# Ledger of designs, part 2: VHH binders against DNA primase large subunit PriL (priL)

Target 1, 340 residues: DNA primase large subunit PriL (priL), of Thermoplasma acidophilum (q9hjd1)
Amino acid sequence: MILPDRKQILDRELIRRIADTTISGSGHSDGLSEYASIRKAAFAFVESAVLGDQAYSPIENAELAFIVWILAALDENIITARTIIKARDTVEKQLRLVEHYEDLEEFGSRLGIEISVFGEQIGKDHLYRIGVADFATYASRVTGSKYRLSNQIVREGYVYVDEDVMAKVLREAFVSFMFDTLDQIRKEDAIETIKSVLDDLEKIRESYRKAHNVRMIAGKGDASMFPPCMKEIIKNLESGVNVSHMGRLALASFLHKAGYSEDEIVPYFRNAPDFDENITRYQIKHISGEISGTEYTPPKCETMRSNHLCYMDDDPLCHREWMKHPLTYYEVKRRNRKIR

## First folded at step 1 (VHH)

Design b7 (framework vhh_7b2m_4)
Fold by ESMFold2-Fast, scan of step 1:
Structure b7 (fold): chain B 340 residues (1-340), chain A 119 residues (1-119)
Amino acid sequence: as target 1 above (340 residues)
Amino acid sequence: EVQLVESGGGLVQAGGSLRLSCAASGFTFSRYAVGWYRQAPGKQRVVVASISSGGDTKYSNSVKGRFTISRDNAKNTVYLQMNSLKPEDTAVYYCAAHLSYYETGMDVWGQGTQVTVSS
């Protein structure tokens, strides 16, 4: 399993050796050196993340280290965000599959978190204990009432948690560790250190460009299939009616997830009374993850309702008990129309 | 009634093997994770191994490579195969069924079975 190791990640000499190593064999046997294998796996991981492949892909510490330098050299916020999200999900799965309880303690210790496994259970399967300050910091980043401090067992500065809560807290701490470590590497230093693989970096950029173009084409002309909440926001913007910040955020994030490019999203906002193209483009870049590093998802139906942005009205699909997200509405409409 | 019953404990010499069984009754066994714990005289009860409803296993470092946990849902039974036993493994061994955070109920504990490993 992956164990956070900032010294290994920041070991420029090791990274340079991984980048520079060629395939070698002797004694009449062909082979791939350990370093070349690590490099190949690291590039494959980044490419799969860029293409939207969220399938489980195990990675080792050396591969993770090289991935960080690839991200630093590329310096592309969306590529970075997608790769770190895939790494987060990979780590969470590995934490749940670990065969030794003490590996979870070591993982947390390397992230600076005070955690321990205890023998006596407290209530439901609460085998793990974490400091309350660390819990508050990382659990607040996880959606769901299960992960709130008020729903935990707290005793003398410690929170007693089950494996699911533990894995979520550790994965969020790992995400912070990744971004903090990445911030310690300057783009120009990364490019110089892995200059022998610049051709492979360009292949990643090309894969991203092709994936982005496919999303733009897929999103084009699907406005008739949008849920009524998004159609209402669009109607209000087109008629010059003032739309709340949350409404604009909901529409922009929805369009982005539906495959619309920045240039395709901007026109939806042009009739707003306070329209400013530079501000609008900045907000879209923030939502897409281009400048925030984190891609925003449009709010769930429940959140739309609490913000007075839900217009279910006569739409039967919105009234299905399993309909909980505007994107789910769009996916169902898109699928049903295509099978014709 | 909801219960777990351990069996298979006994006396064995260092380097020997024992297989513990934990029989469940009164609940839908296949839905829950089950763990093995041990408690030596004068010491705190500690976790040894666990197995999820899906068959994923976890072990403490003190038993790595020596103990194997497995389950047979058709027989409502969890096993702990203990190989290369050491005097330090001497303890009362307990099994416990672990319930989900969102499921109703309490952890179910067995009565324990004594394992003694002589030098």
Scores: ipSAE 0.000, ipTM 0.366, lowest interface PAE 14.4, mean pLDDT 78

Design b8 (framework vhh_7b2m_4)
Fold by ESMFold2-Fast, scan of step 1:
Structure b8 (fold): chain B 340 residues (1-340), chain A 117 residues (1-117)
Amino acid sequence: as target 1 above (340 residues)
Amino acid sequence: EVQLVESGGGLVQAGGSLRLSCAASGFTFSSYWVGWYRQAPGKQRVVVASITSGGSTKYSNSVKGRFTISRDNAKNTVYLQMNSLKPEDTAVYYCAALEGTFYYDYWGQGTQVTVSS
């Protein structure tokens, strides 16, 4: 069973050993070492997720830890989202297969959630107790009236739930745990740590490209597929309204990553009150890395929110747990158009 | 248990009208994007109309001006009013609701629409 362990996941030297291990490390060829087996299973899990394979794929803590570093090194939002959701579903399946209900208490404690098996067993059902704040946070992400707070037993700050409700809440808490843990790993550190398996990372990128008939880098689509944050910036620029430096940088870097050329990007800024073509072209060349030598990374959703550039309103795609980047929104919309 | 059930399909002559309904259960319908898709024999499944939780609508160019999507959150139902039907509108029509990642959309079983000339 997977038991969340942030210290194990962030153990860079353990991850390095898993990446560097060979089948013949000791000069013997009998079987695979434990580390080589973990590495193989981790890559297979990520590949199955990007291929859309929903079949149950059992993994344990060590495979999960290595998967996080694969995701950090790939730094591709759709692969990350698909893999974490497959891991979520794997966790839910494992939670429903436990033979000892105390295993759910252990799982919750590792996520910072206090869960108690309370009362006496009636048949095979155990009544679990969870704090109302934790319940409200995670159950709101689950579809169905059964998982609404109003349909639970609430007593003095605690919610009393059956095993089904508890498994759903814990799987959603696990998703938050995965994204929070992933956010603690820098891409450059991940690439350095697992540099011995960069060829396997390229195989994942190739599998994703073939299976989804799209490039790993967001390809050129159309403006109707842009996230609401980018549409708002474009609307303000077109109407001649002043847009902050961060807003202009966000749009230009987004369009560049989406496959737009300098000549295609420049017209978006033409109606800005302070428009200067030479300065705009210079900024685009700087963002693309042509002048600076380093490509600028478009801001994440959290950065957009902190700079007052997020206009998610009632767009449910923007409210998904896995929606962390404007480019992810665009890639989802572009891919849905191509496969549907 | 999430369920989407389509109804209202059938056989109609060119120039006629049909109203499709999609009844949803097992989720908080009012919070979801809902779309109507269609798939003709030998063709790829394509979206024809969608509606946000807030009521904003979007249509494919091929049906714009002829089809109208609407929702009734009190009844957990979305509708597709199809006017001025053409033989090329013949397809199985599916309703879908967005959940989780985009490939975990909830789908109905589909309802057949046949337009004769």
Scores: ipSAE 0.000, ipTM 0.097, lowest interface PAE 20.7, mean pLDDT 78

Design b9 (framework vhh_7b2m_4)
Fold by ESMFold2-Fast, scan of step 1:
Structure b9 (fold): chain B 340 residues (1-340), chain A 120 residues (1-120)
Amino acid sequence: as target 1 above (340 residues)
Amino acid sequence: EVQLVESGGGLVQAGGSLRLSCAASGSIFSTYAVGWYRQAPGKQRVVVASIYSGGSTKYSNSVKGRFTISRDNAKNTVYLQMNSLKPEDTAVYYCARDKYSPFLGDYDYWGQGTQVTVSS
């Protein structure tokens, strides 16, 4: 199983040896064969991820380490996101196959998360204990009512969860670990370290270009056509006013569904008091489904109202009985352009 | 510091079985890869089996299907079950802790070894 270890991943000299090793029939040893095997598996993993192959690939720490350097050298956001999401799913599968709770405890420890086994086991399920702050941070990224804090046992700052919930939390923490680790490698350093396999990097880029749908977004509207709820959120962000998590999620998911790219969405959040570009980009990738594997739909009008994010005032379009979604407002304005 | 102690070697007839143990005086928790190596007289030390962090295993072609590596992290012990032993399996068997993979040669600990002799 993969076990997060930043020092192992950042072992530049090991990465160089893996990159530089060539198998020759008459002169190779088992060690040389192992380096070539790791390199081959790492490139295959990245290529399968960019092609959308979600089949389980059992990799270990050495393959993961080389994958990170491939990603750093390629420096392609979509390749990176797809590869990390495939690694996330691989880790989840491995965590679910663990027979020793100490492995989950160590996995969490390496991610800065304190986990302990607590309570009784029934069958293969274990009751685990995790701090509420860590749970809230990572579980909020998982879709489904089962993973909501309100559906857990909470006592004195700890959340008690089964093995399935713990695997989901740990996989999301692993995603953060991967992006944090990748951020510590300069592209130029990665290219120099694995320069002997630049031809293999170009093969990955070519596979990505052939698989990537280079579609221009036709018929995209502009911000004047946004519903009042989204306009208010934008106004507050621009003014440096604190916007709730639900408000930020609503705007980012709305813009994504409206056809805005990550680079077009990021500027909307720059004036937020707690703005961090890396965190913002991570959240946008999560919402778009690049990291989470599932697109998040922007909230419907009813949800906006219940969260005090609805500013319909006297807007006639918002008051129509059939107006149930902010995206519907946008589509009506975009298509007709005369109903203002 | 961490010390690895191999045991379980001995003399056995061809076709017989032996179980080797590698015990750590310090911690060999699941976070480390541990491998079994062997060295016959006048030959280079070669890897025969490894167990990676989390329990994944790998075997050299010469022992595949005959040897089984396993670990007990609670006891800080790694085992090598050797079945259908052949005279060419005769060697001193060592265990070593590796950060990534025993096959990469990045070892930080070697034990004293345990002699395995397989007679025809």
Scores: ipSAE 0.000, ipTM 0.255, lowest interface PAE 16.4, mean pLDDT 77

Design g1 (framework vhh_gefurulimab)
Fold by ESMFold2-Fast, scan of step 1:
Structure g1 (fold): chain B 340 residues (1-340), chain A 119 residues (1-119)
Amino acid sequence: as target 1 above (340 residues)
Amino acid sequence: EVQLVESGGGLVKPGGSLRLSCAASGFTFSSYAAAWFRQAPGKEREFVSAIYSGGSTTYADSVKGRFTISRDNAKNSLYLQMNSLRAEDTAVYYCARDYLSGWEGFDYWGQGTLVTVSS
C-alpha cells in the first residue's frame, strides 16, 4: 500500500542508489534485486499511464518515490498529469481495499489530516470523522452532490462521512501531496541524480510520441469516414447528451491529429451542456501541445474499450486483426475511394 | 487552506489601464496553471486568460493584444495587466486555479475584484 512519505521520496541518495544499482552476475546481496525491481515497476507505471492504461498497478512507496524523480527529470506536463492521475486512482483502489481502519487513519495522518472512526455516538454506524477545513479543501475537488459539505453531517467542527467520501477526500489530498513534493525537486537535480537511466527516460518520451503519432493523410474527408466510436461521441454531443471528459478528450485529440484546426474542432462541442467557447479553445490548445509544448495523443482502440467508448458492434473494419487505432480506421476509409 | 485573493480593481476611464493581482496561499502555486475569468452584470462568467506552470499563455479573442497575464512563482502571485480598457471590459474579475490540466476544470476561485470602465 502507498503511504505518503515525503522524506522517503526526497531521499536523493536512496533514489541515486535505486537508479545506479545493477545486477551483473552471481550477486543478489544488499537488496540489489529489489532496486532493479523498483526501477522496472516505476518505468512500467509511467509508461502505462502515458499510454492510457487504467489497469490497477499495485505499487508501493519505493516505486512511488522513484516515479516522482522520473517525472521531475522528464519535466513534461502531460506525462506528469497522466502519471499522477493513475497514482491517484491506484491510491483510491488501495484505500477501498484496506482491511484495517487504522490504515486510513495513518494515510490521513501522513497528509496532515486527522481521521477517526465513529459509530453510535452520532446516530450512524461506522462513519469517519474529519475536520471541516480539511473536508472543504479536498471534497470541493470531487464532482457530484454527494461530496458537497451541505450534504454531510457536521458537528462541532467535524464532518462525518462514509467510506466512499473518505476515500475521495484522501485521494485528492494525495494528489496535492504529489504535486507539492514534485515541486521540491529541481529538474537539474533530478537529471543528475538519475543520470544512469536517462536512456530509459528518453524511451518514455519516444514511446509517448511514437505510439500516438499516426501518419496523416493529406486532406480531411468528412465525418462519414470517422470510426463508430467517434461518430457515437459526435452524435451524443449533437443531441446535448453528456459526454464523459475522456470521450471529449478522445474526440478533440482525434480531430486534431486528423488535421482539423482549432476553429474546425470547436463546432463539435457547441451543443454540449457545459459548453463555453473560450474554455473549449483553451482545452484544445492544451491537448494540441500549443500551451504545454507536448501534444496529447488520441487513444488507441484498446484504451477506448477500457474506457467504455468503443462502439465497434458489427463494423467489419473495426474487427480486422490489424485495426488498433481510431486514426487507422479513418485513414483506411479515406484511402478506399471508389472510382468508376 | 487554499486561498486566492484578488486586488487592483477600480474605476477607470475608457482607454485607461489597470493591473490586477491575485495572491495565492495554502498550496504550491508553481505546480498549477492559473487563469483569469470575468463576469459582467447580467452575463455568464467568461474566460479571459490563462498561464501554464511553464509560462505558456492563452487569451480570449476579445482581450488579445490589450491584456497580458503573468506570474511570479517566488511571490505566489498571478497578474493581469489590462491596457486600452473599454466599457465592455466592465466586470468582476476572478482568479482561478487549474487543478489538473486537461478536461478537469478549475477547483478554487477568488472572491473577485470589480473593474468599472466608465467615462
Scores: ipSAE 0.000, ipTM 0.374, lowest interface PAE 13.2, mean pLDDT 79

Design g10 (framework vhh_gefurulimab)
Fold by ESMFold2-Fast, scan of step 1:
Structure g10 (fold): chain B 340 residues (1-340), chain A 118 residues (1-118)
Amino acid sequence: as target 1 above (340 residues)
Amino acid sequence: EVQLVESGGGLVKPGGSLRLSCAASGFTVSSNYAAWFRQAPGKEREFVSAIYSGGSTTYADSVKGRFTISRDNAKNSLYLQMNSLRAEDTAVYYCARESLWGDYMDVWGQGTLVTVSS
């Protein structure tokens, strides 16, 4: 079972040893084989995630630790998002396979969350108790009425939940843990620490490029086809410049309508100064209609202009009298690519 | 099931006339903003004409007085009557409809080629 362990993940000496261990030697074979196995499993996990293979793949703490360093070294938003989502789903599966409550208690305690078993005190389907503050923080990030506070049993500052709700809450806390830990590792530091596996890093980059090309062939388009207003918002987010709420809504709704999935949209916001992955996911679900029931339409060119988000430059397509929507710009560019 | 299919393109001499048709399925043309666009070889796609759900029409300056957009509710079709055709009208013509949740075009036809030449 994966147990959150920031000390192990940030242990540069351990990470370096895993990276530097060769596949053969006359030395202590068992130790060398173990590190090589961890490294191989970590790279396979990331590669499968970027190719869209979300099948359950059991990993342990050491594999997770090395995965974090691979993500930091690659420093590619989509690779990071897809891998963390696969790790999230893997953790949820492992949490549901646990046979002893003490393991769930340890998992929660490592994330600063206190959980308890109350069994028959509340009923057969509400085995676990968690503080209202922790529940509110993480359950709000899960889609579905079942996971809302109003649909839980609340007594004396605690929420009583079944194993499904508890697993969802703990997985969301784990996702926050992953992003927080990544933020503590700099790209240059990560590359230096695991420079001995540069060839494997390049294999991941190649797998990512292949997956990107497949999406382009499917006619989805890419960022090169985006209108200047969306490109400017992306540029500002990437550079850590503060982007208004309207600008963030405009980009998220534009990407959603352009066919981008939630997992593909989240990375665009990662470098924002106030970035929180779970809040960003909640906003994307709201925009897509998963939570609100009504899909949000991105703002028209006139609205973009009035909010100082319109960057027409000398782009002739933006100056056409009929150009009234950023999505129209994107559709024209995407269609021209196909007709070419 | 929502689709637009153009027809009526062909070769015509300068000064001639041609009528393009656009058959709609899966939605009612009279309830939607619908438009004609064209793309000449080596150029970007440009707006030609539009009809709003209420029946009012707009035209690009280059075609005003020569082209007429119309619709037929019984046939659920959009038309573009092109008169006094010029060499610069040579293009692939597309019909398109506005999305239900905005004024961007979410459904496009395959296009029909119009060649104006002697």
Scores: ipSAE 0.000, ipTM 0.191, lowest interface PAE 16.5, mean pLDDT 78

Design g11 (framework vhh_gefurulimab)
Fold by ESMFold2-Fast, scan of step 1:
Structure g11 (fold): chain B 340 residues (1-340), chain A 123 residues (1-123)
Amino acid sequence: as target 1 above (340 residues)
Amino acid sequence: EVQLVESGGGLVKPGGSLRLSCAASGFTFSTYAAAWFRQAPGKEREFVSAIYSGGRTTYADSVKGRFTISRDNAKNSLYLQMNSLRAEDTAVYYCAAGDIYGEPFTSYYFDYWGQGTLVTVSS
């Protein structure tokens, strides 16, 4: 199970040994099976995150440590964000699968958070307690009324929460731990330490360029031309914030009508916390009419507003009296993008 | 106007069965998660079962194996089949709906509620 361990992550000599160990080689290390497995799993994890694949991928402390040095050497903000979001989701799933509550207490303790399992419920579905200060710090980073302090049971300096709230609070504390740890590694030091795997680092950059290019389809425009409502949905999906079913349908149907194929649409949803590729592909096929026999119509601006998905703010194009549809916004922006 | 209307409650002997229905109107029911909650006199409202827009179901430990939640999107309806009823199942049962996707069950997320239907398990 992943346990936060900054000293292990920052063990440069260990990281160098993992990088230098050859998968097919012999006579270099008695820990070949261990180091080779760590190295392979770490690169696979980063690549899957870059491709937007949030499917559960179990990793251990040594894999997490090597992942941090890969991120430091790459020094690419989007790759870093996607990888840490995937690690966050992996940790959340791990925390929900623990058989002994002492493991949760150990996890929190390593992050400087005092938590405990309250053996009996307080009226509602509450099995865990956390200090008010820690709750306020981390729960504020989670979107949704359920995660606000004003909506919790508070007694004697503790907030009593269900498994969902506790797992989300601990995952956010873990995200802070990851960024703080990464910030302690200089790019130049990371490159020098793992210089034996620079070819594998370039493969990650290549995978990212290919994933980015799928969204930048020739002749169809790009995400910078999307209306603010669609940009907000994409932003929330990429940051791992929960997006309503209506919001996901709105984005998928918008992209389909904008000319995006199923393979081009799937990457937009890979960073969602509950992502499942087979379910996502099934939903896209249903929206496109491939299996339902009729295309799902993308929502009009009025429908977006009634579902609290409209983010027109100061965008002058959204305020035009004739602007009634997100697709109309996209078409206007796309047409106005001239050469030069 | 969003409306949820429960029906099917009544008096039943221990070990008996009941089927509760909830009729939804005023919104696209198929895209919403739906749930059953119950409240006994003088006690807090408690979760019974939920079915999410994606078809995922969950049950309170006290009803697992005895109750079955289901939905019929063509009829905009939610159902709760209750078997092997016990005296402690006596409560007012409420239908609830919320625009929830990928979230675990919880009473805090359901914004739309019915008026309730009384279930009494006695004699």
Scores: ipSAE 0.000, ipTM 0.105, lowest interface PAE 21.5, mean pLDDT 77

Design g12 (framework vhh_gefurulimab)
Fold by ESMFold2-Fast, scan of step 1:
Structure g12 (fold): chain B 340 residues (1-340), chain A 122 residues (1-122)
Amino acid sequence: as target 1 above (340 residues)
Amino acid sequence: EVQLVESGGGLVKPGGSLRLSCAASGFTFSSYAAAWFRQAPGKEREFVSAIYSGGSTTYADSVKGRFTISRDNAKNSLYLQMNSLRAEDTAVYYCAARGKYYSLTSHKYDYWGQGTLVTVSS
C-alpha cells in the first residue's frame, strides 16, 4: 500500500540513485536491480496514465517518489494531471482493501489529517471520525449528495463517516499532497537529478503526442473576452484539475451559444484527465440539440453561483447589477473591443 | 481590484515577538488559501506558513513551534504571530493568496502583497 512520505519523495539523492542505476548480474545486489525495477514501473505507470489506461496498477512508495520527479522534469500539465488522477484511483482502491482500520489512520496521519476509529456505534457503518475542516476541504471535491457535509453526522467538531466516505476524503487529500509535493521541485533540478533517463522522458512525450493532438482554437472571437467563470473552468481543465459535470456542461453550452462548432469545442476538453473524444462529441451533439431535439441553455450567473462556479469576485463587470448571464459578459466585451 | 496589504513589521531584538497582519480586499478572501513567504537579503523567496480556506495550517520546519498563522474571514485578514525571533528570521515578509488550496511554491500564487520588513538584530 502507498503510504504518503514527503521526505522520501523529496530525497533527491535517492531519486538520483534510482535514475543512475544500471542492471547488474547477481552479486551486485546493493539495491541495483531493485532501483532499475522501480524506474521501469514508474515510467510504465506514467505512460499508461497518458494513454488513458485506468486499470488498477499497484505501486509502492518508491515508485510513487520516482513518478513525482518524472512529472517535475516533464513539466506537462496534462501528463501530470492524468498521472496524479490514476494514482488517486489506485490509492482509493488500496484504501478500500485494507483489513485493519489502523491502516487508514496511518494514511491520514501522513497527510496531516487526524482520523480515528470510532469506538461507539453512531449509525451502523459510521466507523471513523474526521475533523470538520478537513472533511469540508476534501469532501467538497467529490460529486454526490452522500459526500456533502449536510448529510453527515457532525458532533463537537468531528464528522462521523463510513468507509466509503473516508476513502473518498483520503484520496482527495492524497491528490493535494501530490500536487503540493510536486510544487516543491524545480523543473531544472528534476532534469539534472534524472538526466540519465531523459530518453525515457522523451518516450513519454512522444506517447502523449501520438495519443493527444491538442491544437489551439481561434474561436468565434477572442477567448480573452470570456467571463472569469468560463476562464476558470478552462484553466482548471488545462491544469488537469477535476471539473464538475455542471462546469463541463456550462463551458460546452457557453461555447456552442458563442458560435463554436463541435470541432472547435472538443479541444477544450482534451486536457481533462478522463477525456474520451466519442463521449465528448456525443455530449456536445446533445447540448446543441442535434440529438436531443432541444438546444441546452447555458446556465445564468445565479445558477453558476449556486453551483460554486462563479469567480466574479475580482471582475468589476461581473458586479454590474444588470450582469445576469455569462453570455452577456462575452457580448459586452466583444462590442466594446469592436467600437474601440 | 485585488489587493493584499501587509503591516506589523519592524526592528526587534533576538527572542522578541512581532505580529504581522495582511488585509485583503477586492475578492472573497474566505474562499482562498493564504500564505506567508519571506525573502532574506541576497536569497530566494522562502515558504514560511500557509492556511487552507477551511483553516488547516502548515509550517516550514525552521519556524514550527515559534510562528502561528491564523485568519479572520469576517475582517478579510491573515495574521502571523512570530515568537522567539532569531537573526535568521530577518527578511521581507509577503502575504499571498491562491485558490482553495495552498502551495509551497511561490510562483503558484495568484495574488501578492508588497511586503513588510522584519529585522531581528541587537
Scores: ipSAE 0.000, ipTM 0.109, lowest interface PAE 20.4, mean pLDDT 79

Design g2 (framework vhh_gefurulimab)
Fold by ESMFold2-Fast, scan of step 1:
Structure g2 (fold): chain B 340 residues (1-340), chain A 120 residues (1-120)
Amino acid sequence: as target 1 above (340 residues)
Amino acid sequence: EVQLVESGGGLVKPGGSLRLSCAASGRTFSNYAAAWFRQAPGKEREFVSAISWGGSTTYADSVKGRFTISRDNAKNSLYLQMNSLRAEDTAVYYCAADRSYYLDSEYDYWGQGTLVTVSS
């Protein structure tokens, strides 16, 4: 299991050795050195996190240490966030699988949190005692009434909690530990330290770009997340129903801002009764700013309503007071898919 | 991903104003939706206001026109400007952050809270 160790993570020369490890000829018993295996597992972990793979992937301290330096070298907010979230969830699962209660005590102590294990349940559901200050700091980051201070047993500066609450508190403390440790590494130092594997870093960036493009640009997977106004325009175009000039501009500019290329946008208009590919491509180039020099701004919900293009029906998200833009609907739906 | 610390709470008279701040630690705040929730003594935690990573805002009916949520990603900060405060606004205020935009209490990350008391 992962056991927080900032000294090990910040051991630059150990990280350099992991990065620089090569297979030295034939005759080696397992084909790969321990360092090469750590490096491979670390890159696989980051890549899986970037691709949204939530499957449990067990890693140990050495893999975690190398992951931190990969994140520091990449210096990409989304990659960092996804990777640390996956590490958080990995830690929570490992904490819940521990067989000896003393392991949770040691995990906490390495994060600067004093935990006492009393071996007996208070009311048959509390095995751990944690200081109220540490509890308040980390439990406040967990959603649900079960994790509130008011729903715990509090005695003389200590909170008595079950294994579920303790695992949630420790996972949040671990997230803080990860960001604090990452903040101690300069990007330039990370790049220099792991320069031998920069090609693998570029593979992660490319995986992220491809995943983003497939999910956002390929259309079919993300069309389910489009607001009802855009879905109605698409439905009418597909059915050969006449769509107003404003409706066509709204859809084309929406798709362009969502990351769709000209070649990906054109197919949406092919079933229109008066479709002309050259005219459609010209209009898309005009909207994108390629030939006009100015990118067309997608219409707000107010503009959609004034042009009779708002089809909110009973969609709860459209009826929110703050829903003022079709792109906002898409952003909310897109982000909600990240949580599973 | 983010550690959140609220500040700016205190005692204020009815009709007064307060500005709450929430400092986010970490490198990813700009990629998260953020929100303010509050919990009054003896009540459940309730939604106050939210702001998406794209800048869209929403407000609970009880605070519309009086409160303004804003963010400064360069400073890793979230703000709540509270005007025309009422006794009913007395509560512990929490900032929250998530990869998704929630209008309920399903956020992943929460601050420790800051107390706002509106009374004479």
Scores: ipSAE 0.000, ipTM 0.120, lowest interface PAE 20.1, mean pLDDT 77

